VH-VL binders against q2ft37. Designs and how they scored, part 28

Target 1, 241 residues: q2ft37
Amino acid sequence: MGHHLKRVVSPKSWGIPRKTDKFVTKTSPGPHNKNALPIVVWARDQMGIVRNMKEAKHVLREREIIVNGRPVRHPDMGIGIFDIVSIPKSGKHYRILRDKKGRHVTIPIDEDAASSRLVKITNKTIVKGGRIQLNLRDGSNVLTDKQYKSGDSIVLSLKEGQKNEIIDHFPFQPGNMAMIIGGKHSGVVGRIIEHIPVPGSLPNRVILKDESSGESFETIDEYVVMVGRESPAIDRWGIEE
Key: E = the ipSAE of ESMFold2; O = the ipSAE of OpenDDE; V2 = 0.75 times the mean of E and O plus 0.25 times the DockQ between their complexes.

## First folded at step 8 (VH-VL; framework fv_fezakinumab)

Design g5 (at its last look DockQ between E and O 0.82; V2 from the best seeds 0.86)
Fold by ESMFold2, look of step 8:
Structure g5 (fold): chain C 241 residues (1-241), chain A 120 residues (1-120), chain B 111 residues (1-111)
Amino acid sequence: as target 1 above (241 residues)
Amino acid sequence: QVQLVQSGAEVKKPGASVKVSCKASGYTFTGYYMHWVRQAPGQGLEWVGWINPKSGGTFYAQKFRGRVTMTRDTSISTAYMELSRLRSDDTAVYYCAREYDFWSGYSDYWGRGTLVTVSS
Amino acid sequence: QAVLTQPPSVSGAPGQRVTISCTGSSSNIGAGYDVHWYQQLPGTAPKLLIYGNSNRPSGVPDRFSGSKSGTSASLAITGLQAEDEADYYCQSYDSSLSAYVFGGGTQLTVL
C-alpha cells in the first residue's frame, strides 16, 4: 500500500470527498508532484468515466488516455495545471486549470486548443554540439537554437509532425502577466512588478500587482507561471480573473 | 430499464429562449455523458453538444456556442438544454441521448424528443 | 449539407440485401474515427444499430452488419423485412469541426 493515502489526508486541490473512503490513490513520483492529481482520481472520482480501479487499469492498458501527447500507463501518474488530457477515439479533450480557490478544474476544449500546451521553463543546459536543452516544469525537455530564460513560459505544439515545436513565448519580466500556482495567492492573475533574486538556497521573490484589485503582493518564483505579455492571454487558457 | 423522459412541446417567438428537460431513470445518471441532438422537420440529425452530469462540464458545437447552455440537476437525475435568441430555423425536435461509451462516443438510449416551434 | 454523405434513399423487396454507404473525409472516417449507425423508425427516436464500425448491440439481428474502409463505411441489411423500413444515419467525429457528425440519412423502403 505504499502508493495509497487516507482520503481525509488527501490534498484539498483534488476536490474529492474526504470521508467516503479510507484510502485514495497516492500520486507516484513525477511531474507536478506537490499538488498533482492522480489520473485515476481524475477519471473515476472527478469525471466519472471509469467506475473502479480495474476499469481504469484496462483503459490505461489500451492507451485510451493521452496526457500532453503521451499515453498514460500508470493509474497513479499525476496531472496538473495546464496539462492537456485527450481521449482520441471519441474526440474529447480537456485542459486542467485551477479555480479561484486553487482547486483543479477540468475545462473541455476543442481540437485546436488541444493541439498546444503552455509550459514553464525551469532551467536549461548546454548539450552536444552547443545546442540548448530547455527543461520544463512537467519534467519534459525540448531542444532549441534560440534564447529563452528560466521562468519564461513557452507554448509547445502537440500536432503530429510539429510535436514540441515552440509556437509562442511569454517572457518572465516586469510588465508581463502571470498566474500564481501555489501558496497564499494561488489562482491570482497579476502583472510582474519586480523579480528579486535571493542569493543562496532561499527562493527568489517576485512582486506582482493583482490587476483586478490593484493590490500588490509577493510570492516566490516557483509559483509564477507566465500566461501573457503586456496584454493578458488569460481567455486563451480559460483562466478566471 | 433505461428511460429518458423529455418535457413537452413548446411554441416560441423569435428572440425568446426555450429550456428542454430530460429526466433519466434506470441507470446511474452521473456515470454517462448526455448528448443533445436536434432534427428539423423532414431533415437529418444535428449534434448540439454534450454535458458530463458528474462534473457539469459541457462542450457545444460551434454553431450553438453563445446561444446554448446545458445544465443538470443530479438530485433529480435531470439534464437541461436552454437555447436563447431563437430564430425560425431553430424549429426542430430536440433529443437527449445517453452516451453509452465515453471512449468511442456513441449513444444507445434516446429520449422521445421535444418539438420546439419558432414562429411569429 | 451533411459532413458524411449517404444516398437519400434505397429500396429492396422482402428477403433481399441492401447496402447503405457513408462517405466521409480525412478529418473524420479517414482520420480513423469509428462509425456508428442508428435506425429511426417512422415517428420514433433513433435507436443504436451498429457501433465501433461493425459491432452489434444485444438484440440487433445478425442480418445487420457494418464495415469501414478508407474514408467510407457501409451498412448491410440482409433478409429485408417490412419492419426495416426506416431512416438510417451514420455517425462519426470530425476533428476539423471538433464535433460529432451525422450522415444526411437514408430512407429505406421495403417494397
Scores: ipSAE 0.821, ipTM 0.933, lowest interface PAE 0.8, mean pLDDT 88
Fold by OpenDDE, look of step 8:
Structure g5 (fold): chain C 241 residues (1-241), chain A 120 residues (1-120), chain B 111 residues (1-111)
Amino acid sequence: as target 1 above (241 residues)
Amino acid sequence: QVQLVQSGAEVKKPGASVKVSCKASGYTFTGYYMHWVRQAPGQGLEWVGWINPKSGGTFYAQKFRGRVTMTRDTSISTAYMELSRLRSDDTAVYYCAREYDFWSGYSDYWGRGTLVTVSS
Amino acid sequence: QAVLTQPPSVSGAPGQRVTISCTGSSSNIGAGYDVHWYQQLPGTAPKLLIYGNSNRPSGVPDRFSGSKSGTSASLAITGLQAEDEADYYCQSYDSSLSAYVFGGGTQLTVL
């Protein structure tokens, strides 16, 4: 029963009803954090494409669900923002985002969009041999010989034969487009206006401007993901209410 | 038994909008994707898009993006397709079709269709 | 024009065998996507005839069969009956278009 938690204490970001069953699947350690959305909760409670855990396990055994180019094997595997979920047999593809309330939302995308994914660089590590390991926000890492900075976003290919190749790069800098993925301004896409370093242990501040509304938002480095340069590189950036 | 009951025939002018409804019964509405497919007079079938009634997520054929909006009302198990900026070549019978198998993408039940005529 | 190519018409006498071809490409049938078949009687909505390349739903006679090979699929009807006179459509998915796609349809006439 270690793989279950009470529904009433499930993360709000899951956006699932809490007064149905007593328990819900607990996210296993892995991609993203403990609050990542378990794939079975995604499939059953959000998407309604499976009826129960038994059915979920069946489709997973059949490798029906691909996340970021890899078949999902366990129902408690977590998915999170910018993950690409694919159903190869039917050609359905999805991108995971966050809405304005910080809840996981699933956006259908076309084949081309599903061929790559966006991920934020958290930090870098020099590995044996002098190569640079980029540690990514979702807990994964990639090796590269090119120089990138913490806070930058990279676009990784999901195409067969080119998996995890860096095919694009969005620097964390004023003038570039970013998305807020945490806090009260989750889901906002805007241009970085200013980066304000804060001395000490407090997080740095970032000012973004939503060009559609003209409104400015202040957030912290941790909640900012670069999503483009002069323009957003992705066509859909969440759910508009 | 599974039934998909569609709204009646529509006659519209060019530039107008049309909203076709599809009421589902005999199964759990939110458990199956709903497709919309149209057929011009004397022509073949053309896929318009699908909606996930559970999440509200939609995906449209490129040809219709910007003009088509698919919605649903789960309280009455009804799917809607709205097509705007109508033109003469939008004249067709529009079908809603339940996708029985999400994983392989075939439709097992179809509505009887709704004729939409666009004429000046 | 339809992404999947079907012959516009086929005909056969009662009791005969007829075959309807569905020719795709490397981005649909050739990419491994399943092919489904629908029967449309005159003045009616399409009806599922074959799913998953070769499976028959309940109620469909075993004289209907589907197959898939390479970039093409085929619907075979044995023991042709008068009631089989209809239009037949193949359906699949095309990755290049990111869309469900249908064949142009085949009108089957029973002589």
Scores: ipSAE 0.913, ipTM 0.961, lowest interface PAE 0.5, mean pLDDT 94
ESMFold2 (binder alone), look of step 8: mean pLDDT 94; pTM 0.952

## First folded at step 9 (VH-VL; framework fv_fezakinumab)

Design h1 (at its last look DockQ between E and O 0.01; V2 from the best seeds 0.00; counts 0 for: pae E 13.0 > 2, placed apart)
Fold by OpenDDE, look of step 9:
Formats: sequence, structure tokens, C-alpha cells
Structure h1 (fold): chain C 241 residues (1-241), chain A 120 residues (1-120), chain B 111 residues (1-111)
Amino acid sequence: as target 1 above (241 residues)
Amino acid sequence: QVQLVQSGAEVKKPGASVKVSCKASGYTFTGYYMHWVRQAPGQGLEWVGWINPKSGGTFYAQKFRGRVTMTRDTSISTAYMELSRLRSDDTAVYYCAREYEFWSGYSDYWGRGTLVTVSS
Amino acid sequence: QAVLTQPPSVSGAPGQRVTISCTGSSSNIGAGYDVHWYQQLPGTAPKLLIYGNSNRPSGVPDRFSGSKSGTSASLAITGLQAEDEADYYCQSYDSSLSGYVFGGGTQLTVL
């Protein structure tokens, strides 16, 4: 039972019915955090493209599902926001986003859109040789000779021959567009108005403005992901109910 | 037995909208993608888009984006395709077609088609 | 106009072998996407004839066969019968269009 979780205590972000089966697949350590959506839950419970674990395992063994340019082999692999899920054989591509309730949602995207992914820089490490290692929110990292800041977003190529090359950059700064990925404003896209550093161990504050509603709201650095500059670089941000 | 029953023929004026339905039976509706394909009189097949009945996710051919809307009602296992701002060249038989598997890329069952005629 | 190119018509006598070609490009068949074939009898909806380049669904006679090579696919019909008179369409996916594509269709006449 170590690989399972009671459905009633599954993360709300999964957005799955809780009064069906007693247990659900638990996300394995890896990309994102422990609350990441297991690929089998994505495939079975959200997408309905497989009926059960057996079918899911079959699909995975056949390498039918690719996440961020890599074939998924294990049903408990976690996916999260901004991940690109592809079914190459049928030309289906998806971007994982959040809805207004903070639930994982799957957005079909074009082939071209699926050729890159957005990811937030969590921090930087200087490695041997003087190169900079960018530690990314999803737990991955990339090496670069360019200067970026923590909190910035980068766009990584998923194209063959160019995998993990940084092809774009969205600075964490006032005036740029960001998506909120946590808290009560999860799923909201807004323009950064002000960044307010807070002394001590408390998270820094960020004030954003939803330009569609005109509402200003406050969140913390951790929940802010840059998604563009003057305008969002992503065409769709979620599913509205 | 898998069956896809489509709504009856429609006659519309240019600029109007049409909504075609496709009721599925004989299988789990939410377990299979539904495609829409049209065929103008005497012409070939043209893919319009697909819908995932489970998630409600849709993906349309570039040609129809902004003008087509695919929806579904899972309670009655019915898929809908709405095409707006109709033109004469939208006159066609519209088919719903079930995709065998989400990675298969082909349709194993087809509706009988719905003729949509756009004329002044 | 169609992304996949088919001959507009082919004909054969009963018992003969006929072949219908489907020519694509590097963005569809040449990119490795599978080719599927549909048969459309007059006044009816398309019917799946071949899937995954060369597989036959149940109920499809073995005189129908499909193949794929390079940027092209082919449908072969042996022992041609009168009931084979129909339109045949190849179908695949095109990455440049981000969409599923059909051939222009081939009208098969049995002489």
C-alpha cells in the first residue's frame, strides 16, 4: 500500500472524484513536489484515455506518452504546471496548467507550442568552471553562461537537437506578466506592480493587478511564475467553469 | 454494438450557426475521443477537430478556429459541433467519428453524417 | 489541395489487382505518422479499411492490404470485386498543420 494514497486525502489540485475507489496512485519522488499529479491519474481520471492501471502501464511501456521530451515509463511519475505532455504517434500535445480553483488542467496545444516549455528559476549555483547552474522549480536544472535571476522564468526547447536550450526569458520585474500558482489567487494571471522584499524568513510580497478585472491582489514570491513580458506568452491559461 | 446517431439535416442561411449532435451508444462515451470530419458535396474528407468527452478538451483544425465549438453532454453521451458564421462553402455532410485509441490517430466508427446546407 | 495526394481515379476488371497511392511529405508520412485508409461506398459514411499502415480491422477481407514507405503509402486490392467500387481515402497526421489530414480520395471503378 506504500504506493497508494487514500483518495479522500488526495490533493485538491488533482481535481479527481474522491468517492469512487478507496485508493489512488501516490506520486513518486521526482519532478515537482509530492502533490504533483501522477501520470496515471492524469491519463485515467482526468483524460479518460485509459480505463485502469493495466492499460496505463501498457501505454507507458509502449512509450506512447512523452513528458517534457522524455518518455514516461512509470505510472506514478508526477506532472505539474507548464509540463508538456505529448502523444507523438497521434500528434496530440498538451500543456498542464491550473484553473481558477488551483486544479491541474490539461490544455491541448499545437505542435509548435509543444516544442518548448516554461519553467521558473528557483535559485542558481555556480559550478566548477564558472558556469551557472539554474535550479528550476520542477527539480530539474540547466547550465548556462548567461545571467538570470531567481524568480525569472525561462523557456526551454524540447526540439530534437536543441533540448534544454534556453530560447526565451521572462524577468521577474514590475510590468511583466505572471501567473499565480498557489494561494487563494491560484490560476490568476496578472501584471506585477510591485515586489516588496521582506526582511527575515518571511516570504517576499508581490503585488499584481488583474488587468481584466482591474483588481489588485497580493501574493508571495513562491507563487509567482513569470509567463511573459508586456503580454502573456501562453495563449490559454486554464479551463473556466 | 457501437453506434453514433447524428441529428437530422439542417438548412441555414449565410451568417447563421448550426449545431450538430452525435449520440454515442454501445461503449463508454468518455473513454474515446470524438472527431468531426466534413465532406462537401462531391469532395473529399476534411478534418474539423476533436473533443475529449472526459475532460471537455478540444482541438480544432486551424481553418476552423474561432468559428467552431465542440462540446459534449456526458449525461446523455452526446457530442456537439457548432459552426458559426456559416458560408456557402460550409455546405457539407458532417460526420462524427470515434477515435479508437487516443494514440491511434484513426477513427473506427463513424456516424451516418449530417447534411448541412448553407444557402440564401 | 489535399495534403496527401491520391490519384483521382483508378479502375480494374474483376479479379485484377489495383493499387492506390498516397503521397505525403516530410511533415506527415515522412515524419513517421501512421497512414490509415477508409472506404466510402456511394451514399454512405467512410468505413475504416486499414489502420496503422497495414492492419485490417475485423471484417475486412485479406485481399485489402496497406503499406508505407518513405513519404508514401499504398493500398492494394487483389481479386477485385464489383462491391469494391467506392471512394478510398488515406489519412494521417501533419505536424506542420497540427492536424489530421486526408488524401483527396480515389474513385475506384470496377469495369
Scores: ipSAE 0.812, ipTM 0.908, lowest interface PAE 0.7, mean pLDDT 93
Fold by ESMFold2, look of step 9:
Structure h1 (fold): chain C 241 residues (1-241), chain A 120 residues (1-120), chain B 111 residues (1-111)
Amino acid sequence: as target 1 above (241 residues)
Amino acid sequence: QVQLVQSGAEVKKPGASVKVSCKASGYTFTGYYMHWVRQAPGQGLEWVGWINPKSGGTFYAQKFRGRVTMTRDTSISTAYMELSRLRSDDTAVYYCAREYEFWSGYSDYWGRGTLVTVSS
Amino acid sequence: QAVLTQPPSVSGAPGQRVTISCTGSSSNIGAGYDVHWYQQLPGTAPKLLIYGNSNRPSGVPDRFSGSKSGTSASLAITGLQAEDEADYYCQSYDSSLSGYVFGGGTQLTVL
C-alpha cells in the first residue's frame, strides 16, 4: 500500500473532496512533480468518464486518452498545468489550467488549440556535439541550436511530422505577460515589472503588475510562466482575466 | 557570403506538380530555418511555410496544407518546395528565405525567386 | 487581401520625410510580436530593411527608421532619394493563423 496518499494529505490543487475517501492514488514519477494530478483521478473523479480503476486501466490499454500527443499507459501518470488531454474517440480536447484558488481546472478546447502546448524552460545543458538541450518544467526536454534563456516559455507543436518543433517563444523580460503557478498569487496574470537577482541560495524575486486589479505584487522566479509578449496571448491559452 | 540559388522558371498545366529548389551556401545550412514565400503577379508577399533543415520538420500555412511538401537534402545544402494539383492562381514567383535565428521572425537573405506559371 | 494593412501608395519629393503605416490586430502586432520591414526594388527579391521593430541591418542608411505602438507600426524615411522608389512590406507573426503575415505592400514614388 506504499504508493497511495491519504486523502486528507492530497494536494488541494486536485480539487477532490478531502473528507470522502481515506486514500487516493499517488502520482507516479513522470514529467510533472509528485503534486501533479494522476490521470485516473482526472478521468474518474473530475470528469466522470470512468467509474473505477479497472475501467480506467481498460481505457488506457486501448489508447483512448492522449496526453501531450502520447497515449497514457499508466493510471498513475501525472498531468499538470498547460497539459493537453485528448480523447480521440469522442473528438474532445482539454487543457489543464489553474484557477485563482490554485486548483487544477479542465478547459475544453478545439482540435486546433490542442495541436500545440506551452512550456517553460527551467534550464539548459550542452550535450554531445555541442547541441543545446532545453530542460522543461514538465520534466521533458528538447534539442535546439538556438540560444534560449531559463525562464522563457516556448510553444511546442503536437502535430504529426512536427512533434516537438518550437513554433513560438515568450521571453522572460520586463513588459511581457506571465501567469503565476504557485504561492499566494497562483492563477494571477501579470506583467513583469522587474526581475531582481538575489545573492546566495535564495530564489530571485520578480515584481509584477496584476493587469485586472492594477495591484503590484512580488513572487519568486520559479512561479512565473510566460504566457505572452507585450500584449497577452490569454485567449490562446484559455486563461481567465 | 550567404547565397541562396534557386532553380529556373517553370511552366505547368493545371493539375500538375512543380518542385522548386534552393541551394544554400556561405553558412551552416542546418543552423537556420528556411521559409518559402510567394508573390503572384502584381500582388504582395504570401507566406507558404518553413522547414527546419536539421530535423526535416515542416510547418505549412493553412491555405497550402495538403498540396505543399517541403524537403531538404543536407548533403548538398538544398531545400525544396513541391506544390501539387496546380491551379492558375498558383502562378507566382516563389522565394526561399533564410530566417536569421529561431523566432527572430524575419528573413535576412532571400533567393532571387522562381517564376512558376500555370497555363490553362 | 493582406492581414496587415498598409496604404497602397505614398509619395514625396527628394529630401522630404515619408512615413508608411502598418496596422495589425490583437492577434499579431497588438499581441506584442515584432514588426519587420522589407524593401523590394522592381524585378528583385525583397531585402531586409528593419528588424525587431526598429533595428537596422548593416548597410541600411540611418535615414530609415521603424517604430511600433499598440497594434500599429511605422517605417519612416527621411532625406528621400530617387533610389528609395520601391515597394515596402511590413511583416509580423499572427497567433490565430499560427504563422507569419505580411502587409499588402506600399508603393513609394519619389516625385
Scores: ipSAE 0.005, ipTM 0.519, lowest interface PAE 13.0, mean pLDDT 83
ESMFold2 (binder alone), look of step 9: mean pLDDT 93; pTM 0.947

Design h2 (at its last look DockQ between E and O 0.01; V2 from the best seeds 0.00; counts 0 for: pae E 16.6 > 2, placed apart)
Fold by OpenDDE, look of step 9:
Structure h2 (fold): chain C 241 residues (1-241), chain A 120 residues (1-120), chain B 111 residues (1-111)
Amino acid sequence: as target 1 above (241 residues)
Amino acid sequence: QVQLVQSGAEVKKPGASVKVSCKASGYTFTGYYMHWVRQAPGQGLEWVGWINPKSGGTFYAQKFRGRVTMTRDTSISTAYMELSRLRSDDTAVYYCAREDYFWSGYSDYWGRGTLVTVSS
Amino acid sequence: QAVLTQPPSVSGAPGQRVTISCTGSSSNIGAGYDVHWYQQLPGTAPKLLIYGNSNRPSGVPDRFSGSKSGTSASLAITGLQAEDEADYYCQSYDSSLSGYVFGGGTQLTVL
């Protein structure tokens, strides 16, 4: 059963009922981490748009589901935060986000909003010719001639003919808006107040302020994704229960 | 047999809110998107929005954003559409309509409609 | 006013063939979105007549047919019958509006 997990041990972030079927699809290595939400679990358990694996496979074979501008072919492909999922034939588009409990949530979005995606820059590599390869949080990479910093977010176009072009940039710096994607403050959007480098192998610290509540909180670099500058660039950040 | 039973006619004052219900039967409620479409007297059909009964996700026509709220109660297979800040031009028959499948883009079953009259 | 344009009315005698056009644009029909048709009898809710451009649901006579080409679609009714007197609406999706759209409707009169 190498392709399945026991539902009881499925990641909490999937937000699916655990007391139903004994097993659930395991995410294949690929985009995001191993805790990414398999597309079949998304379609079946969260969205209810397919009833079973057979239907899911049929839908995928027909290329009915597009993720980040590419047709999904395998049911175990993982999706994660800020991914854009589209069902082109019906004009339905979704952005994957997190709720306040750190669970994957699916937010319906406009056609225009679905034409781009946000992604965090993890690190950079200089390639031949002096170009810079940006290694992104989801495991993908893009080439650019422009200078960006690790920790920054970029907005990539998903439009036909412009795929993977950088159309916007959100610097990791105090005063800009960020979303927390891990830890106890997962799902929170706040303004970066201070970045505190920590010597050694320990993660750097980031202090943010939730402007809605006025509360300040601390997290680490890894959990911070820039989502805007003075204001968030995304209209909705999750589902509140 | 698929059936969509809607709540009765409503008469409201301008500025008020109305909540129309649509009880589904004869199929798995959470397996199909539910659309709301309205029709003013003597006029054509106008799409209001859809709800995914499984996830609770909603998507509204631009015209109604900020004023319409679609919800559902899965325990009783019922979808709701609430329209606030009613105006006279909101007078219409409101239909719930099931989408056949998630990529179909069409509605195969319709409720009988609920007349909402907004008058001073 | 409607995003999809239909003639306001069409008429025909029993047994004749009538066609109802649905003209869209590059953001809807021309963008590749399917066209669907609904029949609305007087005082009733719309009924799905044609889906996916040319498919008939169960119970719909083969007298009804749909087609799509370019930015337009068409509903054809052959062997026109008295019970066909109704309003007919085309429906699709519009990417520019990010929403589902209907034609203005066509009133079919059987003479």
Scores: ipSAE 0.828, ipTM 0.913, lowest interface PAE 0.6, mean pLDDT 93
Fold by ESMFold2, look of step 9:
Structure h2 (fold): chain C 241 residues (1-241), chain A 120 residues (1-120), chain B 111 residues (1-111)
Amino acid sequence: as target 1 above (241 residues)
Amino acid sequence: QVQLVQSGAEVKKPGASVKVSCKASGYTFTGYYMHWVRQAPGQGLEWVGWINPKSGGTFYAQKFRGRVTMTRDTSISTAYMELSRLRSDDTAVYYCAREDYFWSGYSDYWGRGTLVTVSS
Amino acid sequence: QAVLTQPPSVSGAPGQRVTISCTGSSSNIGAGYDVHWYQQLPGTAPKLLIYGNSNRPSGVPDRFSGSKSGTSASLAITGLQAEDEADYYCQSYDSSLSGYVFGGGTQLTVL
């Protein structure tokens, strides 16, 4: 798609002469892993809203960039897939996705779409009060007394008064739609055909069908993010086919 | 507290249609899926389908596809189920039932049911 | 025919223990889907009794308990009371039918 290609982060934006160890090995909060895009790279190089690090620090100190409902204060903080980035002063909102080559892409969204975010449950913990803590892929946590399973996706409200309320749920199960966020199939959307537990320490396997090509493929459960139920979810999240 | 108030009993002839309503109160209507489940006289429970009240998206059990339509009106917190081309074996009590949270897989609150009788 | 198999009836005297089985297949309980239980008193709508295999909602006495193993689940009722006389249904999800499935129901008689 043409506008996605024009907005794809390119390697030249990170320039070898500007590359430092601080830039290359960013492991800031929000565990989008090593593929996380530093907010300063996004703001300066992808979006052009600041010219240099000094302006970036000023903009962040003034709370002008909101990620997943919270102001970002540090320029090295990483953003990743499905994050909601808002710039209140301009009224602009964005969702971070990946293209089929695994590169970060920024999708403009309206205010209504920016009022919630999709996030995968990685595991859960019983906390001291006996409540269930859902540990989410982005490193955040949500308390609930309801049952969810690892591998499911939930939709969290970002609206004032409803912040972090679970407003939708996409179970990790056959028949439901998923997006692949890693490996050779990164960016592909498919329907889960089968989840195959694998004995021992090896990753569990997931078989999916790419509905647009009709081809089946395999990945590991770590790379699977549920993006819908049995209905196609492509338009809801702005995912390019 | 959560309440699901269903429309009254209906008597229909074979070939007609029926539309049952389910008015929700005591919770955020769009925050929970609504299921429809029926029970023929002296028989067990049979799942008909669900509606997501936020999006209006639906999913129907195979047996009912082509004959059932589920809708909602979010302004009055009401879900509807319409069943067409009625047959005598569609005689049943039709329940609406709230899924506790999105796709929890169980229903924590049920309407009192609407008896639909199909007879000549 | 119900997808999940329950005995048509069970009975017990007050104070005794009964169990109600719920047997599925590899496309539902055997695929790892949870089992939930509903109680239906005569002339009333079903009421949630057990969810997520073994959890009791508020207001359900602890004499009701659930478990799941392999392709089967079980509801246990201890200390039977006359008020427990009802129909009991298990429910799960079935991937081959892409939908909810119920057991055929078990009529509990308190003697």
Scores: ipSAE 0.000, ipTM 0.421, lowest interface PAE 16.6, mean pLDDT 82
ESMFold2 (binder alone), look of step 9: mean pLDDT 94; pTM 0.955

